# VHH binders against q6dbn1, part 8

Target 1, 243 residues: q6dbn1
Amino acid sequence: MRCISCREEYLPRNAGTCKECYVEAGETEEELKREIDDLKAKVAFLRLSSSLDHGTSSTSRSFTDVVLIASEDNAGSPPIPAHKSVLVSRSPVFKAMLENEMEESLSGTIKISDVSYDALRTFVYYLYTAEACLDEQMACDLLVMSEKYQVKHLKSYCERFLVTKLSPDNSLMTYAFAHQHNAKHVLDAALSQIVENMDKLTKREEYMELVEKDPRLIVEIYEAYLSKQVNTAAGGTSTSKTS
Key: E = the ipSAE of ESMFold2; O = the ipSAE of OpenDDE; V2 = 0.75 times the mean of E and O plus 0.25 times the DockQ between their complexes.

## First folded at step 2 (VHH)

Design e7 (framework vhh_ozoralizumab_d1; at its last look DockQ between E and O 0.01; V2 from the best seeds 0.00; counts 0 for: pae O 11.0 > 2, placed apart)
Fold by OpenDDE, look of step 2:
Structure e7 (fold): chain B 243 residues (1-243), chain A 125 residues (1-125)
Amino acid sequence: as target 1 above (243 residues)
Amino acid sequence: EVQLVESGGGLVQPGGSLRLSCAASGFTFSKYAMYWVRQAPGKGLEWVSEISSSGSYTKYPDSVKGRFTISRDNAKNTLYLQMNSLRPEDTAVYYCAAGSYKVRPWPTSEYFDYRGQGTLVTVSS
């Protein structure tokens, strides 16, 4: 028979679609589901609780009522204008800051510590658009900010990106970073990568650094490693009894 | 070696149409979101189109929305950009770019995993 999808000849036991096309269709479906979920999440994030129809003009500097300043050592970063209403709607931390009679609310100036101007600008832009162009450094910077200001959607976005950038070479440092910033998905992914490459990674300088600076992480890594080894051993014994 | 090779650029009159192609090799094309970006003379890199790995999702900036259409053929490892109703302001070098994650248009210049050498599109009377 010929596959309806690829038109290749296949064995007649598979009616209509060949196995390869079926698998591909399944993968496509899963991807589509992910995309739909992502879009839903984005829409939810962008939904302003207040009737403020911030149309395409929401990025306009018009009627801004607050400025954010990156307070790194370089006192010379330009202020980033924003709308309190947007900040409050996107971050419970900003909500708390701006709804109280704190200096930030009164002055209309929010100083953000330990962040570069570029990271802060990207962060603010994300709050308006749910869009950010990420490299590994920016993803890390935004992850830190998302955690600090409790922007869950951004945190998830950054974690997903970082997971795609995981390699054996960066897994240890990524694991430590994830642990420090409560990035659970990244942590789990990094741990998995570490456990799979334990023989190589224990010889690295990064490993020795972790041993010295944070031995608790090393214990966690070994616990995961041992758990995997035990499970593998248990699975091997069950297959030998059925022969 | 990873390669992205753009083609289809050229001279066209205002209101005309062009179709750009990008041939990808050296990586798993179907796993990457793909982008078209452009750089006009004296200007920075501008995002002009996005398509998901499966092709099910597309996005455009307002500047090209309704005029440009991005598409892909994963079987052929090829990305396309249909450009209609071209304007002089569309004059630029057009680049094909790949991202392993959904890269958004801002900032655009340094965040792609791979980018081609570009193809020149000139819209002039």
Scores: ipSAE 0.008, ipTM 0.243, lowest interface PAE 11.0, mean pLDDT 82
Fold by ESMFold2, look of step 2:
Structure e7 (fold): chain B 243 residues (1-243), chain A 125 residues (1-125)
Amino acid sequence: as target 1 above (243 residues)
Amino acid sequence: EVQLVESGGGLVQPGGSLRLSCAASGFTFSKYAMYWVRQAPGKGLEWVSEISSSGSYTKYPDSVKGRFTISRDNAKNTLYLQMNSLRPEDTAVYYCAAGSYKVRPWPTSEYFDYRGQGTLVTVSS
């Protein structure tokens, strides 16, 4: 009998689909469910709250009402105009800053130190569009800002990007970065890479540097390694599988 | 009010020694990693030393390794740089800095939470 999807022969089954195509369709279904959840989160992130201040209605002629400035006043960076309603809707930190009688709410200026103009501009663009063009450096910059301003959607976006760029060569530095910035997805992925390549990675200069700089990370790496060895020994060899 | 005030710069002959000091105030000194950076005339900033908050970890680039020694006294809120075997290439304005460098997988812009005004070191005959 031939499978409807792949047209390969198989033993009869109720649906006319071979085992391999049935399993592959289930994997595709799981990927689509994840994509649907991501799209739902993006839609929820982009919805604008109708009550972003308490009782004021801006006139239709007032379009932007706040300015963000990268780094110090002498940096010479252009101001980035924005809407308080967007910032408050996307970030609990901006909500607290702008809905109270704080300096930023009164002046209409938000100064953000320790960030480049390009990173701040990309961050603000993301607050409006849920899109950003990432490379490895920008993803790190935006992850840090997303943690600082509690923009969970952006943090998740940056984490997924960094996981796709993960390799054994960058795993130690990525692990340390993820640990410092509470990036759980990236942390777990980097730790797995380290544990699987431990014999090679423990000889590298960045490993020895990490031992001296932050030994608690080394303890966590070894605890993960030992936990893997215990589970593998208790369950038999990890290479043993039935067909 | 946060202040980092460097001192101990001056003119010295090649092969000589200088000791720089940086007095810190207005923040909890013992919780910060500290750095010395320098800027030669017409050039960019160059990192020259790092010391952890406890003082147990130090690091130097190859250009100064073995000649410079960073140290700190957390009881006095003071950072030091002992510079030996000075060369004309060491001529620069030296700054002390405090901050938590972000650990990054790729090069990024480097930022300090605090930086001093600098002290000039000139090495010439």
Scores: ipSAE 0.012, ipTM 0.321, lowest interface PAE 9.1, mean pLDDT 77
ESMFold2 (binder alone), look of step 2: mean pLDDT 80; pTM 0.811

Design e8 (framework vhh_lunsekimig_d3; at its last look DockQ between E and O 0.01; V2 from the best seeds 0.00; counts 0 for: pae E 18.6 > 2, unsure alone 59.6 < 65, placed apart)
Fold by ESMFold2, look of step 2:
Structure e8 (fold): chain B 243 residues (1-243), chain A 124 residues (1-124)
Amino acid sequence: as target 1 above (243 residues)
Amino acid sequence: EVQLVESGGGVVQPGGSLRLSCAASGFTFSSYALYWYRQAAGIERELIASISSGGSTNYVDSVKGRFTISRDNSENTMYLQMNSLRAEDTGLYYCAAPSKYVRPWPEGTGYDYWGQGTLVTVSS
């Protein structure tokens, strides 16, 4: 028999496909399934719950009915026009704010403190597109905003990005950040980096500052380190570091 | 100690060009996003451009297509190329770096590091 895909002769009975092409097709199918699931989650996130659900692109709409303003920015920062229907569809916090006749609903203005214009603009862009251009700083800013406005899709996106950028150099800062903002996946990954590099990190100025300012985090780091020591002790004398 | 120093400002006629520089020291420059702000007289500062550590750029609409932000990680310097300058571009231009990437958490909330500013005047 001749393989349909690679045209090589083969003996095993597969529907015209050799074992090598059959395995590769199966691996490709699983990768496509994962991508389909991701796209389904993105589509669900982008769905509108109002008159806009009927296929009108948010970027083609000029009928904005609310403005967001970054209060941390200087006076004169551009207002960011938006649609209440988009905000409400993406965020339970905006839903509560805009549907319950709060000051923001009546005035058509939402003032957001402690955020740069660039971070707010990127956040709003994500609410419309499920896309953002991230660096480490922007991912942290958007993760904070995703917690404040309960945008789970964005929080997961930022967490995955931050995990890919972890290194020993940023692990202490990232751990403290993740602890403060309930970012469990980032927290677990940062803790692993810290435990693996304890000898370098205990000599850093930021480690000493953490001991002074938030010793509870240091206790948690040592508890994780001790847990690793217990897991390695079954093979003989421990070789794990202490600190 | 973190330092940001802007330069390259001056007086230019409408339609002219200037290139601003922001020399940075005291932190790992290549790891951080950087920002340009401007401040017109009597008005609070406004963000006009940003560049990520990976080189992705973003602009406000009033400068898009006219200004280009760039960075040179080997010289620890960020640039703002300003073309087709208008009278409304007159102001004090600042570079900024996020404090949370250059100081230990949690003291690094927001933008704590600013340059002294460089004045750009667009005048007939």
Scores: ipSAE 0.000, ipTM 0.105, lowest interface PAE 18.6, mean pLDDT 76
Fold by OpenDDE, look of step 2:
Structure e8 (fold): chain B 243 residues (1-243), chain A 124 residues (1-124)
Amino acid sequence: as target 1 above (243 residues)
Amino acid sequence: EVQLVESGGGVVQPGGSLRLSCAASGFTFSSYALYWYRQAAGIERELIASISSGGSTNYVDSVKGRFTISRDNSENTMYLQMNSLRAEDTGLYYCAAPSKYVRPWPEGTGYDYWGQGTLVTVSS
């Protein structure tokens, strides 16, 4: 019979949608669900500014414009203009910084250390739009920024992206990075990748570097590896008893 | 580890009813579509019903109006209510989930997770 969806001939003689089309439909549904969730999260992120209960009478301190400056060794980065109100609504850290009449609040200038101009620009743009074009480096840079300034939505966005870029080749370094910046989702994903490829990865220079620089990570990796091996062995013994 | 366990199979007379269950574990049940397959003797396994994460259902024509697929996300269980059973419905019934959405690393090429199946026999 012909599939009602793809019109291809499939066996058996039952009229309907073929297996492949059902599978594809399921996959599409999952993708759409993810997209919807992402959109919801984005909308929620962008609405954070509206929940600022203007109810405290000190309405008088209108958050004025501020400039952010990337303070890398290069003294010449152009300032990035922003609204204090937006920064405060998107980041608890900026809120704390700007509400406490710190020097940054008074001067209207925030110096951001250890960040490139491009990363900072992208970061600020994200605070306004919840959008960012990511490559692996930008994702890492923004992840660091998101952690520092407690922008949870951005952190999550960066983690999801980095997980999609995981490979055996970058798993060790990604794991170390994730550990350093408390990127739990990336950490878990990287660890899984490492454990699956232990035979190859233990021979790499990156592995030896981790052994030297952070042996605690190596211990964690082996604990995960052993746990997986034990679980696999236990599953194999249960199938043999039912025969 | 992903596990699917089918139950509820048995012997019934033509025109009878059975309710199959599929207990799932090892993944976020509510996030994924699930499928019922069956395999008759000497015949290839065939897809007979699907239910999306949102509860949308699809059926092959041979079971339409007789079978109802449902899910309880709170119990991580999928069901197949089978009414007006026919001799042609005899076979092993399997629950399935796509591996690429269930595993942390989606490299799966289709349905990699299957239960052991439950036998349904329709005989006079």
Scores: ipSAE 0.000, ipTM 0.183, lowest interface PAE 12.4, mean pLDDT 80
ESMFold2 (binder alone), look of step 2: mean pLDDT 76; pTM 0.754

Design e9 (framework vhh_ozoralizumab_d1; at its last look DockQ between E and O 0.09; V2 from the best seeds 0.00; counts 0 for: pae E 17.6 > 2, placed apart)
Fold by ESMFold2, look of step 2:
Structure e9 (fold): chain B 243 residues (1-243), chain A 125 residues (1-125)
Amino acid sequence: as target 1 above (243 residues)
Amino acid sequence: EVQLVESGGGLVQPGGSLRLSCAASGFTFSKYAMYWVRQAPGKGLEWVSEISSSGSYTKYPDSVKGRFTISRDNAKNTLYLQMNSLRPEDTAVYYCAAGSYKIRSWPTSEYFDYRGQGTLVTVSS
């Protein structure tokens, strides 16, 4: 028998749709729902981009209803117009902020401190497009933003990027950063690198600085190192000298 | 340990052809939908092709439709991309990827379950 959907051969007792096409239909519906949401965000972004590119902003054409402003450290940066519906759909924090009678919802202005204009713009574009151009600095900035606004997929993306850039040279600073921002996957990867290179890293100035700044992190590093050495020693003693 | 190893990249003249391969190990290859994605210099990831776990369904974006063909050999745990009529704008690092679900929507919390290291394709005179 051939499947009525894909025309591939399958067991004749099936109801004319093979198991793979039945599962595919469910996956296709889920995929289409996601594509619709993505297209809606991209249409909103094109309306926003059209307004910015033309140099003559028209809120009636773009239908933006909120602006985001980078911190006072970036005074003079242009406001970033956005759509509340996009912010709310992508971030539980913006949802709580904008759907209640809070100052930001009523004023239509969201001020965000301690963020560069470029990082804020990249973050907002990500909410619309699911794309971000990362380097190590931008990945750190966006990870902090994604944690603050609970954008889980961006946080995961930034974490994986930072893991791909991990090296012994940056492992101590990456560990401290990941600890500060609860970035568990980066933290675990950095700790493994530190433990593997412990003899070299404990002599570096960065390690001594970390001892001074936060000894609790050093205790965690040494506990991981000692646990690895105990496991290795236990295995080694069981295989040594069997006369 | 999961491994996806791409090969077959290189320098090719416009209008030429290349065949990319991706050797998979450390997971049940035949259970996963597979993907090719690419990243041109200074740009984000772009989806290039998708193939279902059985190989019965393939999809392509308009930018490569008719020129690229994805295929798989589940007996050899290998994914392929035949690229014909190559253009300079096809220059990119090409990655193979595996996912438990299709990726042409908003699943940015997890792009792929697994992704390889990539192979460079350069199309120039």
Scores: ipSAE 0.000, ipTM 0.127, lowest interface PAE 17.6, mean pLDDT 76
Fold by OpenDDE, look of step 2:
Structure e9 (fold): chain B 243 residues (1-243), chain A 125 residues (1-125)
Amino acid sequence: as target 1 above (243 residues)
Amino acid sequence: EVQLVESGGGLVQPGGSLRLSCAASGFTFSKYAMYWVRQAPGKGLEWVSEISSSGSYTKYPDSVKGRFTISRDNAKNTLYLQMNSLRPEDTAVYYCAAGSYKIRSWPTSEYFDYRGQGTLVTVSS
């Protein structure tokens, strides 16, 4: 028979679609599910309370009532205008800051420490659009900000991106970074990568640096490594008894 | 070897239409989200269209929404971009790109797994 999808000849026992096409279709379905979930999450993130629905004009600089300032060593970054209502809706931390009688609420100025202007601008843009152009550095910067301001959707977005950039070469440093900023998904992925490449990574300068600066991370790495080795050994013994 | 080969570019008058094609080879086309991006002279890379691996989801920026239509034929490993109501500002090299990660906002070449050599579209009276 010929496959309905790829038109290749296949065994008749497969009704209409060959095995390869069936598998591919399954993978595509899973991808679509992920996309749908992502869209749902984005919609949920962007959903403003019914009282604050400013329509398409919410991204306009009109009627801004707060400015954010990146306070890096260079006092010269331009303020980024925003709407308190948007900030409050997107971040519980901003909500807490702006609903109290703190200086930030009264002055309409929020100083953000230890962030570049570009990162802050991107962060604010994300709060309005749920979109960001990420490189590895920006992803890290936004991850830190997302953690600090408890923007869960952004944190997840950054973690997913960073996981796609994982390699044996950056796994140790990424692991340390993830641990520092409570990025669990990245942490797990990095740890997996480290364990798979343990023989090579233990010889690197980064490894020695971790040994010196944070030996607890090294212990965690070895615990994971040992666990994997034990599981592999146990699986090998069960297959030998059935022969 | 992975290849993305764009075609269909050319000179067109304002208000005209073009259809771009991208032939993919060397990878499993149906597993990748596909993108059209463009680069105008002196400008950065601009995202112009996105389509999911199955083709069921499409996305456009406001700049081309209602004028451009992305589609794909997974059986032929081909990506398409129908461009209608072309404007001078649409003049650019158009690239086909494949990605395993969803690109949002302004993609750079770093965000794509694969990208073609591009096809030039010139909109001029």
Scores: ipSAE 0.000, ipTM 0.229, lowest interface PAE 12.8, mean pLDDT 82
ESMFold2 (binder alone), look of step 2: mean pLDDT 81; pTM 0.817

## First folded at step 4 (VHH)

Design g1 (framework vhh_ozoralizumab_d1; at its last look DockQ between E and O 0.73; V2 from the best seeds 0.00; counts 0 for: SAP .698 > .668)
Fold by ESMFold2, look of step 5:
Order: sequence, then structure tokens, then C-alpha cells
Structure g1 (fold): chain B 243 residues (1-243), chain A 123 residues (1-123)
Amino acid sequence: as target 1 above (243 residues)
Amino acid sequence: EVQLVESGGGLVQPGGSLRLSCAASGFTFSKYAMYWVRQAPGKGLEWVSEISSSGSYTKYPDSVKGRFTISRDNAKNTLYLQMNSLRPEDTAVYYCAAGSYRPFPTSEYFDYRGQGTLVTVSS
């Protein structure tokens, strides 16, 4: 008997779909639910939430009213024009910077050191579209920027990407990166990889480097490891069950 | 918001000493390995010193080892560089920088750098 969905042969006790296609349909439903939730979060992120008083000024009219400048590139990178209303709607940090008469609000120029032009362009594009093309380097750069400017939607986006790239080989450095930038989802995923592979990872040069350079991280890893051992044993006879 | 502000540079004679400071704000200083980097006139950036986030690990290139001492005070969010036995080749703009762990090949990429402070060693 053949499954009507995948054409694979299966036993006749199934109602025209095989068990594998039935499970796949359930997995597809969960995928679509996640996509709907992601789209809802994008819509909320893209809404404008701040009032800007451009309509009361009679001295100038500009479609863009602020410029961002990356200072890292050797070529004196080109300015990136933007809208204050977009920046303040997406970032509490830009909101505080631009609505409170700080130097950037008065000059119309935001200088961002320590970022490449390509990373800054991608960051600004994300603020407008909730989309970015990520690779491993860009995801790290944008996660750092998302933490600096408190853009939670982008931080979550970068975290999900980094989790998909997680492997035992990069788990120690991913943990250290996530700890440094308060990337909780990545941190927990990396820690799980580390504790599952502890016996092999403790012999690597990366581990010895962390022992020398940041022993507090090593202590935290071992505390998590020991807690996992206790938790796997802790469900048993230590509790009273008959009273 | 994020700032690294260097100070303590100036003109000294060969054999003299200077102490550089770097005040950090806008990020969790105690989570970052910190660096001093310098740029001599007409040259590229040169690494000068590294200190781990806790301060328990330091590293120096041979060109400054024994003469320079990096230190930090995590309670005051301040990085220091004590420079002794200064030589004319130490003349440079000195920057403080915050290093980031990275899970991929660029393991020494800095997240933040300061404006720099000029050190001139000349007779």
C-alpha cells in the first residue's frame, strides 16, 4: 500500500498516509506556528512608537534627518542617512540619545566607532526591514550592536542563527562570547554542548586558554556540570511518597 | 554610551616613565579582556599588552616585556599601563581596546577602542 503523500509503501493499517508523513505533518504545523509568531514579532518591531515633531518646524524639511558614520573603515566610509523616527522606535538607546538634546540630536550625526561600514549598513537595514543576511561574522557583529543599542528583536535573530551554527568545536568560545554579551539563549545552548562533551573539551587548547584568561567561566561550567549530574540522580528516594 | 578614554600621555625623555589610564563606561568592563595597542608615526597598529578580564593573566611582546606593566581596577572600570625605561621607538599614539571572544576565526577582534593618547619620547 502506498502513502498518498510521499508514495512510500507502508502497511495497510494506516488510513492512506504513512506514519512518517503523519509525523511530518505535525512537524510542519509546529514550523508554521513558529513562523506566524516570528511574523507577529516582526510587525510589532516595525511599528513606529515615537512621536517626532518634524511637522512643527518651518526651517527645513528633510526626508532623512540624521546620518550615521562608521569610523572603522580606512576609506572614510560614506555616511548612512536615516530617520530619527525609525531609530527611536527600534532602540531605547537611540531614543535617549535623540530625544534628550544630546550632541547627536543637535548635530544630526551619530558616529559609531568600532564597527565596519558593512556591519553598520546591515544593522540600519535591519532597523528598517527586520531582515538581514547573516554569516557567522555578521551575526556576531550584529549581536554586539544589538546589545549596545538594546535592539532585542535583532539580538534574538542573531542568537537563533548562532545556535544553528553551534558545534562541539566552537562551543567553548561560543559560551564565552554569549556570556560576555548577555546572550542567554546562545549561552544555554553552548553550555549544554559543553557539559555533554566535557571529557573531550577539557583536553583542548581552548579550554586551557580559558583557564588562564577567564577562570570564572570555567568555574561556572563545572558548577553547571555538577548540577546536571545531581539533577539526573535527584528524582529518587530522597522524598517521602507514602505520607 | 560606550566610551574608552585614555589619558596620561605626553613628552618624556629617554629612560623616563609614564603611566597611562583608560576610563571605561557603557559596558560591563569586568567581562572584557583589555588591551593596549599603539600606532607609531607612519606605521600600523602594534599590540603592546593584554590583560584578562579578572586581571590574573597578562601578556607582552618582547619589545616591551620587563618595561611595561598592564593592570586594571574592575571596581573603578579603569585600565592602566605603567611604562618605564622609555625609548624613542616607544613614541606612538596609545589606544586602549576591549577584546571580544569570538566563536569563529577572528578571535582577536576588538569590540571597542578609545581615542588614543600621544606618547612622545625624545631628547
Scores: ipSAE 0.466, ipTM 0.761, lowest interface PAE 1.5, mean pLDDT 82
Fold by OpenDDE, look of step 5:
Structure g1 (fold): chain B 243 residues (1-243), chain A 123 residues (1-123)
Amino acid sequence: as target 1 above (243 residues)
Amino acid sequence: EVQLVESGGGLVQPGGSLRLSCAASGFTFSKYAMYWVRQAPGKGLEWVSEISSSGSYTKYPDSVKGRFTISRDNAKNTLYLQMNSLRPEDTAVYYCAAGSYRPFPTSEYFDYRGQGTLVTVSS
């Protein structure tokens, strides 16, 4: 029989498509599903909470009513204009800040400490568009900010990106980073990578650093490693009895 | 909201002692290495002490080594800096900071920093 898709000859047991085309189709379907889910999540994120109840006069006005300032060592970063309504809609932390008679609400100025201007600008842009151009450093910076300001959608976005950049060489520090910022997906991925490469990674300077500075992380790594070893040993004994 | 609130600063004579405290909230304190940094008038930020998340590791620059002691109480979410044998050159605003590991580091980062407490050493 000829495959409907590639027109190559395939074994009759396949329902109209060759094995390769079937697999490709499946992969495409899964990819499309992921894309759809991502789009849905993006749309959901971008929906401004219509809650009229936010007494802040700013929800109906198209003009900016707050500025964010990056307070790094460089005293000269320009303020980033924004709308309180957008900030409140995207971040529970900003909501809390701006709904309370805090200085930030009254002054219309929010100082963000220990963030670069570029990171802050990118962060604010994301709050409006759900888009960001990420490199590894920016992803880390935005992940930290997302955790701090409880922007879940951004955090997930950053985690996904960082997982794609995961390698044995950066796995230890990635794990430590993920652990600190409660990045569960990154943490799990990094841990898996570490366990698979334990023989190499224990010789690295980063490993020795963690042993000294954060031995608790090392214990967790070894627990995971041992668990995997035990499971592997248990699975190997079951296959030898059927021969 | 993440907060680091420093306290314990003040005026002290040369050779005197101060104990700084930093109360942390809004993040998992026990997961972070903590730092004391200081900024003297007209100077940049200077690192003065480091402590690991568990408290098992501490590090000091030569400028304060043997005089300053960093400690932490994770149950109280509090960082401390015992400063002894204070010198006029120790005059600065002292900040508590939380440091984070980075996967692609050029350096260690401070994710959070307090507003600082002023320490003045003068006769």
Scores: ipSAE 0.422, ipTM 0.769, lowest interface PAE 0.8, mean pLDDT 87
Fold by ESMFold2-Fast, scan of step 4:
Structure g1 (fold): chain B 243 residues (1-243), chain A 123 residues (1-123)
Amino acid sequence: as target 1 above (243 residues)
Amino acid sequence: EVQLVESGGGLVQPGGSLRLSCAASGFTFSKYAMYWVRQAPGKGLEWVSEISSSGSYTKYPDSVKGRFTISRDNAKNTLYLQMNSLRPEDTAVYYCAAGSYRPFPTSEYFDYRGQGTLVTVSS
């Protein structure tokens, strides 16, 4: 046997080492395939919603025809210029708003309540570039905005980021957040993290908060844990005899 | 489209009562904690009441505790605020708001907020 990666011959006793190199190459291949799929999705998102393809005469931010304002009573945030054609291409909600809500269409101003200037600016730039500089707070804000404006690509992007930030310390509240926003990818990841660390569940301050406010979320965690234990016990049993 | 539409505001005399309603659409109402918040003239936004997604938990600040009652009907996607023994200090625009559990603190308290309904308590 010869390991293609190492270019070395292995004795029968060392066959596992060559197999390990093969497994490593397979894992790298899967990562690259995932990256290619992500890039293809990003390109499709940007192509489908190109300003040129949607009938605007501009391929840049010039000739903006709408401004978005973070509508906070205590803030004098600057308006964010944008193109209606880009907004309607990215979001069926903006399409409905600009076609059916004459006030926004006529005034050229969209007021968005309960959003910070930074979150709104990042959201708009994502609609143009499919890129956003995320921290944990921004990812949560943009996930909520992606639901409100039905921007599925952004929701997926925020979910992937939030999964990388999962820890035993934040997993319970991440689970609760994901459950409320139907964020299935981060929901499943958070639940797995909690189930893996069940001995810590009752020691968290957030545990009592959820027991009080939404006990069903806690019941679902225990049900998932029990299901995993039953499935693990069944899968770990190797017997061909009934008695 | 996510919408929260408040109704039931108006002019009332001190000691009177009003019932506010909030019709929700465009999101899964039954999964969100709901809030009533108010903004009095010349003041900042003030939290008035909270109700959990199931309706089993409610919370009030001391300023309205015993006078205001929050309730919800998940089958009708509607939030209510029963306001009794109203005082001039209760004069404000009242907003319906929806909030989620957050693992990390944000600059925003609520995910969604309505356009508000004016409550004026005056003789």
Scores: ipSAE 0.570, ipTM 0.801, lowest interface PAE 1.2, mean pLDDT 81
ESMFold2 (binder alone), look of step 5: mean pLDDT 81; pTM 0.823

Design g10 (framework vhh_ozoralizumab_d1)
Fold by ESMFold2-Fast, scan of step 4:
Structure g10 (fold): chain B 243 residues (1-243), chain A 123 residues (1-123)
Amino acid sequence: as target 1 above (243 residues)
Amino acid sequence: EVQLVESGGGLVQPGGSLRLSCAASGFTFSKYAMYWVRQAPGKGLEWVSEISSSGSYTKYPDSVKGRFTISRDNAKNTLYLQMNSLRPEDTAVYYCAAGSYRPFPKSEYFDYRGQGTLVTVSS
């Protein structure tokens, strides 16, 4: 069949309905809006950088008005200078913090107790440039930070990266991680992988750990599996149903 | 804004008791396994208790087992640590921490950690 929106052939079992194309178009529009906002922030930063490099030797300070400090166990990490205007434009959490919190506004210092220096530095770089170099650990760290500071485009970027790293061997813990952080795209992808490989679920070391620490996660997996079995069994009957 | 705010620390005599509280905000508290960790002066972080998301499972190291009790109230987004039979060795800054289920290796075990509350056990 051909979808009227995309005009491409599709297999009924692989989606590709007009409704799905409509939903995908809406998701693409949201993605493009985020990219436009990212580019606007990047252009604003480049304009700021150009004004600072205007042949005025005395402007070597870049006119930063806030510093961020990672409170690692070692406590020796250097402060990260930044601009309040960039932070508030990129994060509603920083906006609320810097507009409503008198201490941060007056001191010019933001202390972040639960982040490594490398993750904080990469996060700040992303706020300025809309770019981040991800490995598996950094993608998880930045996903957590993107949720904490409500940076939707970074969360989406980290989710897309984590989905590419999904395998039967890591899907259970990826599901648990995504569930904690309301990472819906990773959650759905991980759950699908687990349900397709249910024979491996109880053989994972992490299975018993999750049964003890968060049994709800395991119940949700079994519920999803049962739902798939019911839908698979009912598919022929539902398809042949005439109103 | 994600915050973990500890309270209840103070000065107590050996053999005494203290109850620590941790108020959580800005994340779905009921989805996280929670931890108490401490750092004594000049020493590294030491894990002292953990509790599952539902509160049905708890775990302690031998150093505090039988003396400390972790509990939680998911309706109030609050974590507690009841500390009994306190010893001078229990003197430390106590931190509330939210655990992380991660598919890849990580050097740090916690997604979120508070600023801490000081517990001093001295005569």
Scores: ipSAE 0.444, ipTM 0.732, lowest interface PAE 1.4, mean pLDDT 80

